# Designs tried in a protein design chat: VHH binders against Protein EARLY STARVATION 1, chloroplastic (ESV1). Part 3

Target 1, 368 residues: Protein EARLY STARVATION 1, chloroplastic (ESV1), of Arabidopsis thaliana (Mouse-ear cress) (f4i9g2)
Amino acid sequence: RSEKSEERRFDQKMSAHGAGIKTSSSAVPFASPKSRFLSKQEKFYPRCTPRLTGPQSRDTPPKRDTGIANEKDWGIDLLNENVNEAGTNEDGSSWFRESGHDLGDNGYRCRWSRMGGRSHDGSSEWTETWWEKSDWTGYKELGVEKSGKNSEGDSWWETWQEVLHQDEWSNLARIERSAQKQAKSGTENAGWYEKWWEKYDAKGWTEKGAHKYGRLNEQSWWEKWGEHYDGRGSVLKWTDKWAETELGTKWGDKWEEKFFSGIGSRQGETWHVSPNSDRWSRTWGEEHFGNGKVHKYGKSTTGESWDIVVDEETYYEAEPHYGWADVVGDSTQLLSIQPRERPPGVYPNLEFGPSPPPEPDLPPDQPQ

## First folded at step 3 (VHH; framework vhh_4orz_3)

Design c21 (from a35 with S102Y)
Fold by ESMFold2-Fast, scan of step 3:
Structure c21 (fold): chain B 368 residues (1-368), chain A 122 residues (1-122)
Amino acid sequence: as target 1 above (368 residues)
Amino acid sequence: EVQLVESGGGLVQAGGSLRLFCAASGFTFSSYAMAWLRQAPGKRREWVALIYSGGYTDYADSVKDRFTISRDNAKNTVSLQMNSLKPEDTAIYFCAAERYGYSWYPEEYDYWGQGTQVTVSS
C-alpha cells in the first residue's frame, strides 16, 4: 500500500548551545504532517553483460553521501598511464584502452584515459572516459563519463564532474560538483534520470540540489530537493516530490523552510488528484518569531483547519554539515592541476570567461 | 549574452530530407549536452534527440533510424540530419542546452533557441 511511505526530512544540527537541541513536534497538538500518499519509487536497471577479460569499470564518484570525491575516486592513476592497447576474447568480443593529451586555445590542456568494449555483433557496448582539464583563466576540471548499451536495447549513461572557477581580478573562487545518471529500457516504457549538484564560493555561499525523474510499470515520478546557504546565517531548504499513473491519479508532497538566526518559516502541502480530477490537499505552515513562540497553521480540502501559537524554542545549525574549507581540502587533486604556462605578451584580460575546451574523446565510431 | 541560433528549416515533401544547424555562443559549449526539441501547433514541446558532452546520443522512438544528431565543438555547432520526413514531423524545432542532459523533460533545459519552422507536405 502506498500510505506506508514516509518522507525523509532533515533539520540542521545546532551550531552553538549544545548538540542535538531541536524544535520538538511531539509536544504540540498539530504537528507538521508526514507524506502518506507517496510510494517509494522503483528504478529500472539495465541487464549488464559480465566482463571476463580486459579493463574493468571503476565506480563513478562519489561513494559517500557528502558528494565529496577523493583523489582515488577520480582515477588519477589512469591519467598517469601511457597506454594504447586492444584485445579480443574467445567469443569475438573486443576491448580497448587508450590515453592522450589535448591542447587548445587560452592555455587549454586536457589529459584523458578511455576504455571500452564491444560484442562481436556490436549489439552490446560500453565506453568510459576519465579526464582532467585546465586553462589560463584558472578553470580546472576533473571528470568521468560512462555509457553503454546491451543486446536488449537498454542504454545507460553517467557522468561526474568537479570544476574550479577563478576570477583573476577579484581572487574569487567557486567550486562546482555535479553528477548525472540515466538508464532507459529498449523494450519497455521504463527509465530514469538523476542529476545532483553542489556549488560553493569562498564567501560561504552554498547551493546543493538534486532532480530525479523516472517511469517504471504504469507510474511516473519526480523528486527534487534544494538547499541554499548565503554564508551569513540564512538557510533555505526545500523538497518537492510527486508521481502519477497512466490512469490519471497524481499525488505529491512538498515543503520549504527559510531561517535566519532562529527566525523564519516552514510550509508545505500534501496533495492527491483522482482520475476524475477531484483534488484533495492539506497545507501547513509554521512562523518562528525567535522569542519562544511559534505560530502553526494549516487547512485541508476536507474542512480541517488550525491556527495556534505555541511555546516552543527553535534551534538549528546555521552552517552546512561541511563547508568551503572541507570542500577545498577534499579537492586536493583539482587544486594541484597545473595549467599550461602563458606565453610572453599574452594578457588574460583580453579573453573573458572560460575558454571552450577541445572536444573530449568520443566513442570509436564517432569523430573527435 | 548566451545565444542559440537555429537554421536550416523550410518546406519539404514527404519522404524528403532536411539538415538543421544550431550555432551556440556565450557558454562553454563542449561541456553542455545539446538537444533538439519540437513543438507542433497546439501541442507541448517534445524531446527529439540529445547529444551529451562526451558524444553519446539518444533519440525519441518516433525519430529513431530517421534522424541523426551530431556536434562540432570546434565550431560550437549542433546539427540534426532529418531523413524520411513525414507530415507528422511538421513543427517548430528548437535547439536547447543543458549542463546535465535530458531525454524526457523539456522543462529542464538551461538555454533555448528561438526555433526554426519545418513543414512537411503530404
Scores: ipSAE 0.006, ipTM 0.412, lowest interface PAE 9.3, mean pLDDT 74

Design c22 (from a35 with W104Y Y105W)
Fold by ESMFold2-Fast, scan of step 3:
Structure c22 (fold): chain B 368 residues (1-368), chain A 122 residues (1-122)
Amino acid sequence: as target 1 above (368 residues)
Amino acid sequence: EVQLVESGGGLVQAGGSLRLFCAASGFTFSSYAMAWLRQAPGKRREWVALIYSGGYTDYADSVKDRFTISRDNAKNTVSLQMNSLKPEDTAIYFCAAERYGSSYWPEEYDYWGQGTQVTVSS
């Protein structure tokens, strides 16, 4: 956003000077008839995130009341129960809870608990699986996967995972968190998908990102962003957001920035494709030299261009808003996982990751 | 040892169909997004299809409506059904796995297969 504001100032400044520099002052065309409001762009990008989205990377998947399991029956604590039971609720719906324990190579252990239910007529169902995993390499994982379908054909799926593992490149413990959620309508061409992740190590290396997609009211939109910090002052940030209509109109905005010690670059593209495949775009870039000078350049498909050097101080965010100490403080459950006891004289094979166990019966990823 | 092994490549006439398979081992397959990328002679690798661990699929514009990606978590396999093949689809097709990152950055994939050749004649 701020980069767009800076670019707008740059365009206004260049237009005022008239020094053979040309930039587009026209709005990017949109699927609907003439619009004079910025808020109309937001209508076609209903869930576009701000340029900096760090707080959203900590978003916890919402808990959903299934009508059968209440708050005390949900959660990782179910792994401490020995369950294998089923029953019928007063409304005629059925439920089950089961638990299992899978073992693999190199001390691999997976403890899991699975719950589910069905309506009396079987038209609605839900399943919820919780697990903890560990092995002798120091690997630990907590996870949950929830899914369901209703009698109208609506379906939803959600997962959340937290992992502790050794990074062979840095030879350092790393904590990674991720979540994926989706829902689809059974009666409309409508649905949404979200994936987010965050990774941290003790040296300040940080990677965060999200990928979001939705379809509603004959519009589809796609949103991606990422942030990477090396823990040494280097930063990479990017976004890529786009939308389309069923009539074939597409538009988007993407940018990236890379900086270290006041030196770096930013670049981006705002683009639009009409239903007949005519493409308009505007590309821009900045080279920051760390000496109070910035090279700014760009062009558009309408033939407007600029290439100047200006006096300007470089500003960028070199550190993540949420780091290793915070994530360790939040990861009590993960860090408390008890691995299998290692026999005397047996050493973990750190070269190999955990062996894949037989997985719990999970919903299929897509129709056959 | 992590392995991704592709199969199903070959020579096919334009307008024909082909199905690629990828068998995965050495990691928790169901936790990973799986993708197909291709590399045509003299060009960089490009992403063509992705299936997320949650089952959502994403496709490059050049293959959308012609290719279908699917997975079988019980067998640790991902497949790519390729219909209405064109000469420009000629490439080495790679199976790749990622847990995090973006499908539009091939260099961010965690694991790669060795590739399988697809040749589409005119």
Scores: ipSAE 0.000, ipTM 0.249, lowest interface PAE 12.0, mean pLDDT 70

Design c24 (from a35 with W104F)
Fold by ESMFold2-Fast, scan of step 3:
Structure c24 (fold): chain B 368 residues (1-368), chain A 122 residues (1-122)
Amino acid sequence: as target 1 above (368 residues)
Amino acid sequence: EVQLVESGGGLVQAGGSLRLFCAASGFTFSSYAMAWLRQAPGKRREWVALIYSGGYTDYADSVKDRFTISRDNAKNTVSLQMNSLKPEDTAIYFCAAERYGSSFYPEEYDYWGQGTQVTVSS
């Protein structure tokens, strides 16, 4: 039957969204090192062991990888205050909506809305929660969490959060965004997990990254990448992808680059470990001098090697995709959160007071 | 000061049950994902179970359908109910917390307890 009301149409759409179980992981070839002259040199060297397969890594975190988190959609969800209701759709599925308001120490305030449902036979269920948080330290947070599961044991979970740290005492501001997704099979040893984050400050410091993990057909794979910009022209990027089988075979590909004002380096390794712990690897590097000369070198465990200086123009991305003004423009709903009024003579619980921006951390150690 | 304090460990016979508890203090418990990890003698630390701030739960395949994780936000506690225990479940069990939670990377957890010993006899 066709439903005539907007309310009923909305319920059908929300039920369809929450009933989705994402258990698939796509096998795709791992990316090869992308170097103009390295690719030419590879024609003179044997290719390494069988091509790696695993889920595709992204170069930039998706803004809306979890939910429909834009200002308009967010406002709609939070404007349904004090709604506690439940019902049954024409297909026999059930749904509920509820909202709440929690208060805590140091001006903590959380407003939230939650929706959920079950299929007509109870074989699947889902929940979606949206929230805003604030306190007297200048902290503000928006978030969404969605999950679903079925009677076969299949499950999925997604979250997205945006956080503002704006110390009213120091005039420092940082915006952090994160998104996570996962899905798991209840009948097979299979599933995947993905996590993305972006961090920005008002001085141009930027950090982005992603961690991915999956398992399918007795193979596990990991994909990680990170990008760091200091706001003054320095950039650091890295990628690490590797996989293993239950039989003990492991293989991977990793690289990093560091540049400032046309000067810097790139380096990487493609590696394979057999079940007997025999290791093969091919390592490569580039040193960029900013004068039209690039030193390229590399070696493999099977005896291939090169060490040359070539005439080459250095290309790299010196600036992040978005600047602070773009990030603030995209964060209007976060900035609109109203903190609780602070009583006269009460001060926020600040750890130690204003501090200089943290120094950038090195990429995580790899267990290889 | 952040603290995670585990309890409930002990000696149990194969096929038996045991319930572990973790009491948390010093952080906003309801906003953190809570996990249990274990380390057997001579082996690396492995993830066992996870419960996110919104209540979603996740389990390692080796313990799925035998272990159940739960939380009580009013008491700042997380629990692990272990059923049908096997000798290979013998390990030190650790409670851990992470703001944005991932079960697959033990190195990403923000806070850790000291651990509690679980020994399963044959």
Scores: ipSAE 0.012, ipTM 0.374, lowest interface PAE 9.0, mean pLDDT 71

Design c26 (from a35 with E107Y)
Fold by ESMFold2-Fast, scan of step 3:
Structure c26 (fold): chain B 368 residues (1-368), chain A 122 residues (1-122)
Amino acid sequence: as target 1 above (368 residues)
Amino acid sequence: EVQLVESGGGLVQAGGSLRLFCAASGFTFSSYAMAWLRQAPGKRREWVALIYSGGYTDYADSVKDRFTISRDNAKNTVSLQMNSLKPEDTAIYFCAAERYGSSWYPYEYDYWGQGTQVTVSS
């Protein structure tokens, strides 16, 4: 007989406190089918890598993370090449590699590289594009976009970018990260999509969130969450997850919490709707007074209800998992981007944010 | 002020072609994914095509190989070339924008146009 500690039972009490009821069906998928589609994504990478001349090999595809970009082998050195190469491997697969360098107004600089491949029979193809951007306003951006497809109709796409904004007027810095991934099956009614973002500023303001969507045959699901920290002790967190079937059954779970210095509230709802529109729900709430007392209340459509005050410490903190210095320090690849040297006496455009992209060349004048 | 304005809709015979345009203003167009969705009478809104900020394109199975989405960042315009049109393609076509758009999206774009009617005769 294993007994959980009171602390370990706290989360169970939040979603089911005082409930003597059973749900007939309420399994909300809390994970996308990411692991399944990662395997299919790997099939879109033919085993073709460019052979490079030099002390460093770039035969290995770059690794990426949806969190802190702290991996030294991120592949930024791929951006230091001036190449336009293509070839065919012994297995008949083809590959290409291309790089470029664009310059613009206000010190704008973009270095990019693109690589890709195609299987010998054209049954699968993939591309990867890497870029870094900077300008004299203090803007820096590092990003990657990858995609692939096969002849069975399977496709995938993913991107990651990390951006540093520096306001020359206020000397205020902020870092933004975002990632998007999706995969679709051509042989079954299945796919998933994720977007994730985080933003931090020098004053401790933090915003994080994610939206996830998926489908597997007759079932679709959505998962969204967000976190906000104002750098002054306030925290807001929320989650909303729900699913539906083609037969019209729907179910979900959602909650939010708002705290300032240990004082605040949480509330949530678990719900289910049958195909004939019969609705069941359980709502719950907590009021935290910051004095070791918590008011807990809730009710269900089937008649369960509770309203109690308990002696309990609030365990949520307002501080983000990462400090601003950790975010900046862990982004060594982003921070290593070298802007163009600014000539003496030339001042950058002091507008906050990136410079506009370089203007396209005007068409040549027609001969008279 | 953000605006998306569709044009190019009309009446066309089955097997014909039509090109839709969407002019965007009031946001950094090149940073947004652009989508076309359609709604036939009595049906839920259906996603048709998507073009990401990086140029990657994706299509619904019902229009794949018949429709082509493209964008012109210099003109802040997204286009949908519709070939081999069928009576089943009859719908109001909407232009939509989202910073991080998705082909598996449940219809929550940041910005929407008013729509343009496409009618395909049998």
Scores: ipSAE 0.006, ipTM 0.381, lowest interface PAE 9.1, mean pLDDT 69

Design c28 (from a35 with P106S)
Fold by ESMFold2-Fast, scan of step 3:
Structure c28 (fold): chain B 368 residues (1-368), chain A 122 residues (1-122)
Amino acid sequence: as target 1 above (368 residues)
Amino acid sequence: EVQLVESGGGLVQAGGSLRLFCAASGFTFSSYAMAWLRQAPGKRREWVALIYSGGYTDYADSVKDRFTISRDNAKNTVSLQMNSLKPEDTAIYFCAAERYGSSWYSEEYDYWGQGTQVTVSS
């Protein structure tokens, strides 16, 4: 037992040192899933535009009003097919609305409504399109696309879609969601882009991911992450973030983890490249055996190295990256539409298991 | 089986026009972003134009105001109207599909066509 007491003291000491090893897996943990993607995203929208919802009249696109229990009742009520109308608001801004109906192969049908306008001084313009798509396979899609630009060359664009697939031989549903947003400056090399997607089925299989890119003040950054759940307790999660400057400095942090029933591994790399191509890196890994022991190892180009086994209980539960509600929450048009919850039984059943690593934050300031 | 088949390439004089077509099958075309990329002899493949599922379009600076991308979801086709062609536009033009494509970050595509040759004489 004295040996176990000595091992516990050694493990306490190693746990303190292990905190340094764990920080190599991410720069900063996410504080909230409802945190904004980019703190300055609205800076790139034209300042002289009306609200994203368009005019304060009855000429806004139809509201979607479907709950999880009534997903089959997806509803854009396009009562005025082939509408073509235009007008002027009290503030002098102009608007237009048109709608249509497209048919195609395999019973494809698209009902769409488009509106847009211009500011009173003509310095900015915007467009908003809503659609429902369906076909004979039980496929149904609800989508929206919004864009705007100004006379200075600034532009922005966003879209998001929900897709329902039904198996022809069963009443099983698959849900796919995607969203994309971008903004570009017309007067400087600055902008940002984000894409997010989620796909899951009635058996609990889930794929989620996001790719982000931005450029501001002669610095570019990329962030990617992905998640996979098989619905049976297996988890694959990864993140890759990196940045560069016009002067040639680059740095990044990446990691992945794979777990099932308290057994799994994590590995990652934090790296930096100077303008003269000198590379520093720190690589790390963890093997979780599910028996109260974790193997932790790693090395750096500056001579750090470690290879230790610690007494540590692995506890993991499903704490995914930000979701659909956060992605669509920036749209005032969609704030009146509650995001659909995942169907019962299609999210991971990981109430007991290993704890996930902290999620990374925005790229760090340029290292010196 | 997924298939993208390009057509409309050929030989034209500088200042002329061509329209390229891409016929798609084997996937839900209307949900995909569609792109045109080109590869000139001895050069890397470069992105030319992109059209998203909702109809938003974007173009490379080298072709902006000369090329127009469009799609027809009823026929599962995407087209590229090329005007004011220059000898430097000579390349094999590829149609590509990407579910989550972006002009700012268009580095990967889910599906590719075999390509069609465009030659612009000086």
Scores: ipSAE 0.013, ipTM 0.442, lowest interface PAE 7.7, mean pLDDT 67

Design c38 (from a35 with L50Y)
Fold by ESMFold2-Fast, scan of step 3:
Parts: sequence; structure tokens; C-alpha cells
Structure c38 (fold): chain B 368 residues (1-368), chain A 122 residues (1-122)
Amino acid sequence: as target 1 above (368 residues)
Amino acid sequence: EVQLVESGGGLVQAGGSLRLFCAASGFTFSSYAMAWLRQAPGKRREWVAYIYSGGYTDYADSVKDRFTISRDNAKNTVSLQMNSLKPEDTAIYFCAAERYGSSWYPEEYDYWGQGTQVTVSS
């Protein structure tokens, strides 16, 4: 029953062509949820808002949007300000800046800086902590954690970090990056969360992706994507986006591709489920043989189907995703971290592998 | 070496309270986010409450305003105060730790405890 023939595939090719099947772009992106998701993030995202126009004390640090993508270079300058200070504004709100420097075994060093503010009654507050860490194993870490809440009960939290692992004996380097953001409404059933990661090593192994989730009242949506490269020519990319309403309507779009040296496959599904559990879907797939031939197949619940072989060069197509620089800005600052001077003849203890020894506790977010 | 040990579970009547504890060892506790997850009979593990390394807390809608998560970095412990318990809260409760992971994706936690049983009778 599954015998593939060139004549049979040719007939299906003509049918697919007549049906107007999209064959040059195998990915079926869920464009509208992505646009809606970003719009909802911007509409929902709580902020440290400026005070209304009037005479202002200059004892308070600037108020700003705590969005991670806009703040990497701005906030990192706090690590170079070695200050501990606090003040109160005319409206009774308070602010603080503090910094510290912790040292440990194997040349461990942590520089950190924290700033924050709180309204007179404590109903609104925000904190921003920056840190850099290093040791004699070649470990370097740069990170931030930001959080806050407002008097309406809205809350937000975000973090990102970059880590460099280096085995001084093997000269192996591995870089790991991660970022997380979330915000929640205090007055409506609304919130969003996103997580981003990127890992790669000196041999070309790479893993990166993102998971996003949002809700506004009766609608929830999810957006996930991932990419993996094994450093030996193997590539895996995928995306999965879907949404639902409280009434039980659901819809989504997903695809994946796996390739090695131009040989591989792509497959995907666009689907919709009504509140009565009636399901529509369109599934598609491609097998790439690396010889200028591609087997394309698919079907829908409405009766369309195809199973054809076409003359086509293999190409890699993926919907654009935010890169690390779009999430957190320029990452070269990780490499500029200055480790402690190592005395001549002293070598680090590598029994723990590439990870640093346990670090001292950072101070709490707020002086309580 | 790395260990998370839960305690404080038991049998309680609907409307009652329990406090769960998790003792952590073998890692830099203060740099990890800590979570409580639960697994009811016949269901997958689901997230209940989260406390980030910086002290920010988050809760599942089903437990919001009833449960409170807190941590003590000096003692390497995280706790979950559970009030107004319902029969639907019956589950094995797990303590979990993550560094740079997600509170909403249980498969991505770095370390897990063995779990403690909570049974809420009607």
C-alpha cells in the first residue's frame, strides 16, 4: 500500500498544483498570535512611571520602564558605581542604591549593585540588581534581576544572565544565556510570561529557544520555538503556537524540520477545534533526499490531499525569531569581566568541573 | 550530595491548614528559585507556587490567596503555608529547585525532592 512510484507522484503533483498548495515555504507561521502577544505585553507591562509635572527632588534615581531589552547597557553601569546611599522624596516615597563585593575560594569574585524604590505606604515598589561573577577556572557570569509591583496590584519580574564556562586545562569554552520575564495584572485576569535560552560550545553544539505564554480575560496563547545544532552538521528547528478561549475554541500552528547536509524532513500542522470538539486540520510533510528531489505530502480534514515528488533544491526557511541581542543587548560585556589576579604558580581547583564553587548569598531585594 | 527533603504532609479535613517544609543541601540555595508542585492521583505534575532567588513570588490561580510560599536562605529552607484546604488539593507535593529555568514548565527543574502526601478529606 505504501509503494511510492514516480508516475503516481507526478499525478499528485498536478493535483497539488491545481489546489494551490504552498510548497516553497514549508513553515506555516501563526503570525497573528505573535503580533497580538507583543501588543498585549506592551499594553499589560507595568512600569515605574514618572511622577506628574511639578518641582522634583533630584535625590531619586530616574524612573523607567523595566523592560529587559532596553536596559542592559543602562543598568550595567551601576556595577561601576561603588555607592551605598538612600533618600526620600517629597511625596514620602523612598529609594536606595547599594553595592557589594564578595570573595571566595578559587579566586571567586562577585561584584553586585542594587537599586530600588518604594512608595510611602509600600503599595508600590521596584528593585533592580546587577551582578558579575568570576573565578580562576575561567568561569564568568553577568546578570540582572528586576522586579516590582504597583498600587493597582500589578506585578512584574525579569532576569537574564550570561555564563562562560572554560576548562583551563582543555581550553574548552561553553556559553549559556537565559532570560525570563513575566507580568501580571492585579485588576483583571491578565498576565504574560516568556523564557529565552541560548547555549553553545566551542565545537559548534548549539541549543536555543523560547517559551511564551499570555492570557487576557477569556483568551490564552502559547508560543514556543527551538533550534538545535549538534556541531556535526545536524540541524533541528521547530515552532509550536496555539491559543484557546474559555468557551473551548482552540487553534494552532506547528512545524519542525530536521536536516543533515541537505538531507532531512519538514512537517507541520495547522489546526482548529470548535467548542463542540469539531476539529479541522491540515498536515503536511516534506522528505528531502539531497539530490534535487523533494517528496511532498499532506492532507486536510476537508478532503485535500497530495503526495508528490518535485524537482527542487533544499533550502532552510524559518520564521524570524528574536536573537540574544534583541532580548538583552550586546553580550560582549561578559568577556570584559576582569577576574581576580592569580598568584604565580596557583592553579584553580577543578574538582567541581566548569561550575564555580558555592557563592555567598546576595542581599535581599528590599531592606526589611 | 544534592538533596531536597520535604516534610509536613498529612491528613486534614476540608477547610483546615497544613505547612510544608523543604530542606535543601548540596547547592547554593540562595541563587536558586524554589517551587512547590503537586501530582494528584491520575494526573500530571502541576505547578503550585514559586519563589525566585530575589524573593518574588508567584502562585497558580487555583491556590492564590490560600497558599503562601516563603524561604529562609540562612537555613536553606522553603515552606508552603496551605490554608482553606479543599479535597481537590489532595496530591503528593514536591519541592523543586531551578537555576535560570521556568516556574511554569515542571520538566525544566534542576533538582526534585521525593514528595510528601497531602490528603484533604471532605
Scores: ipSAE 0.000, ipTM 0.285, lowest interface PAE 11.2, mean pLDDT 69

Design c39 (from a35 with L50S D58Y)
Fold by ESMFold2-Fast, scan of step 3:
Structure c39 (fold): chain B 368 residues (1-368), chain A 122 residues (1-122)
Amino acid sequence: as target 1 above (368 residues)
Amino acid sequence: EVQLVESGGGLVQAGGSLRLFCAASGFTFSSYAMAWLRQAPGKRREWVASIYSGGYTYYADSVKDRFTISRDNAKNTVSLQMNSLKPEDTAIYFCAAERYGSSWYPEEYDYWGQGTQVTVSS
């Protein structure tokens, strides 16, 4: 009865088909170097903490409210220190902390902090870099990059970035967030990759998306989704998920919907391809006229088909209470960035729009 | 204009070595992750090695311990040292760049070079 329930039913069928993909139930989350018995020494002298990575076939993209740049316990406060120090722990592991501050034209300012560690034999290491940037055009940026490897050959990399800028062409402020994570097993032919982004402007334009790829037990999978809102009542949502085996079997599920004020369409396809390239598919669609009538149609390669018009009210589910005020509320750390003091009579160069600040050379992962 | 130009490819006997170079221009090289991908005749592109903006390196299992990726931010170059080459390494090798990191998946790269041919004879 429900269009959205029918879409979710197809998604559930695809997920059941993908049940042949074993998730890593033995995967351990990245360990924090901070313990529940934190001392001043542990805060200022982080140890090399080996991290175990595994394939994450079921992980979803980060939620909007999990902004890494806003998590104070993770090291954002290190940007307030201009300290360079290094040492060796009793177990022979080494650690370092370094910080810097770069200035440029048009009020450009970059503060960065980096910390890392290495095991006594060099078989395990990790690095974490945090930065903030600003200039007199109103540009503000927060970022973090983390990477590491352990003695079993596992390796990982992740990043997060949040940006505020003024779009001179449209005269709008906008916020953009992105994250990317990647991990690879050193003992199995297994790994995963995730990329996530969201963008907002002050008039309600919104774009979100994610790409996820992974492999485990000689099977590979891809998950993509996107959402777009124009701020004027137009909505576009889509997903595309598929998987394949080394023997050439492939299967997937995809759908999209486009709506404006209760008028629009949905369509989708569930498909399967055998190793000899025989394709099965089931396609479906809905046209919503906004007048209490919905045209529903579909077909399958096995001969099923339908083409009917039903009496049905169309309701599009909007994300509750999520607008510009919520976005800036979640961006408190970004908004708290202090630009350089502007001398009296000096104005930002805005003739051709805000220029991206000069990209500073980030420090190398570790002195080698 | 963004440009990636590969060089160093050629014909080599099995067990030999080659070093590939990629010269980059038109973008802030030091802020990008750089990668090498290859395409054998009749096959899709596959990822070979990556080096992130911070210098961390990542390798495909098929080339691990044989290939070494490195970068020179002062010269805007990335290189791939290929040792103990096998006939199976025969492919066109591409240099690629990605702003927010590096990926094992060809579709995630922002910029691509035109490629350089590597042929390994038995």
Scores: ipSAE 0.006, ipTM 0.366, lowest interface PAE 9.7, mean pLDDT 70

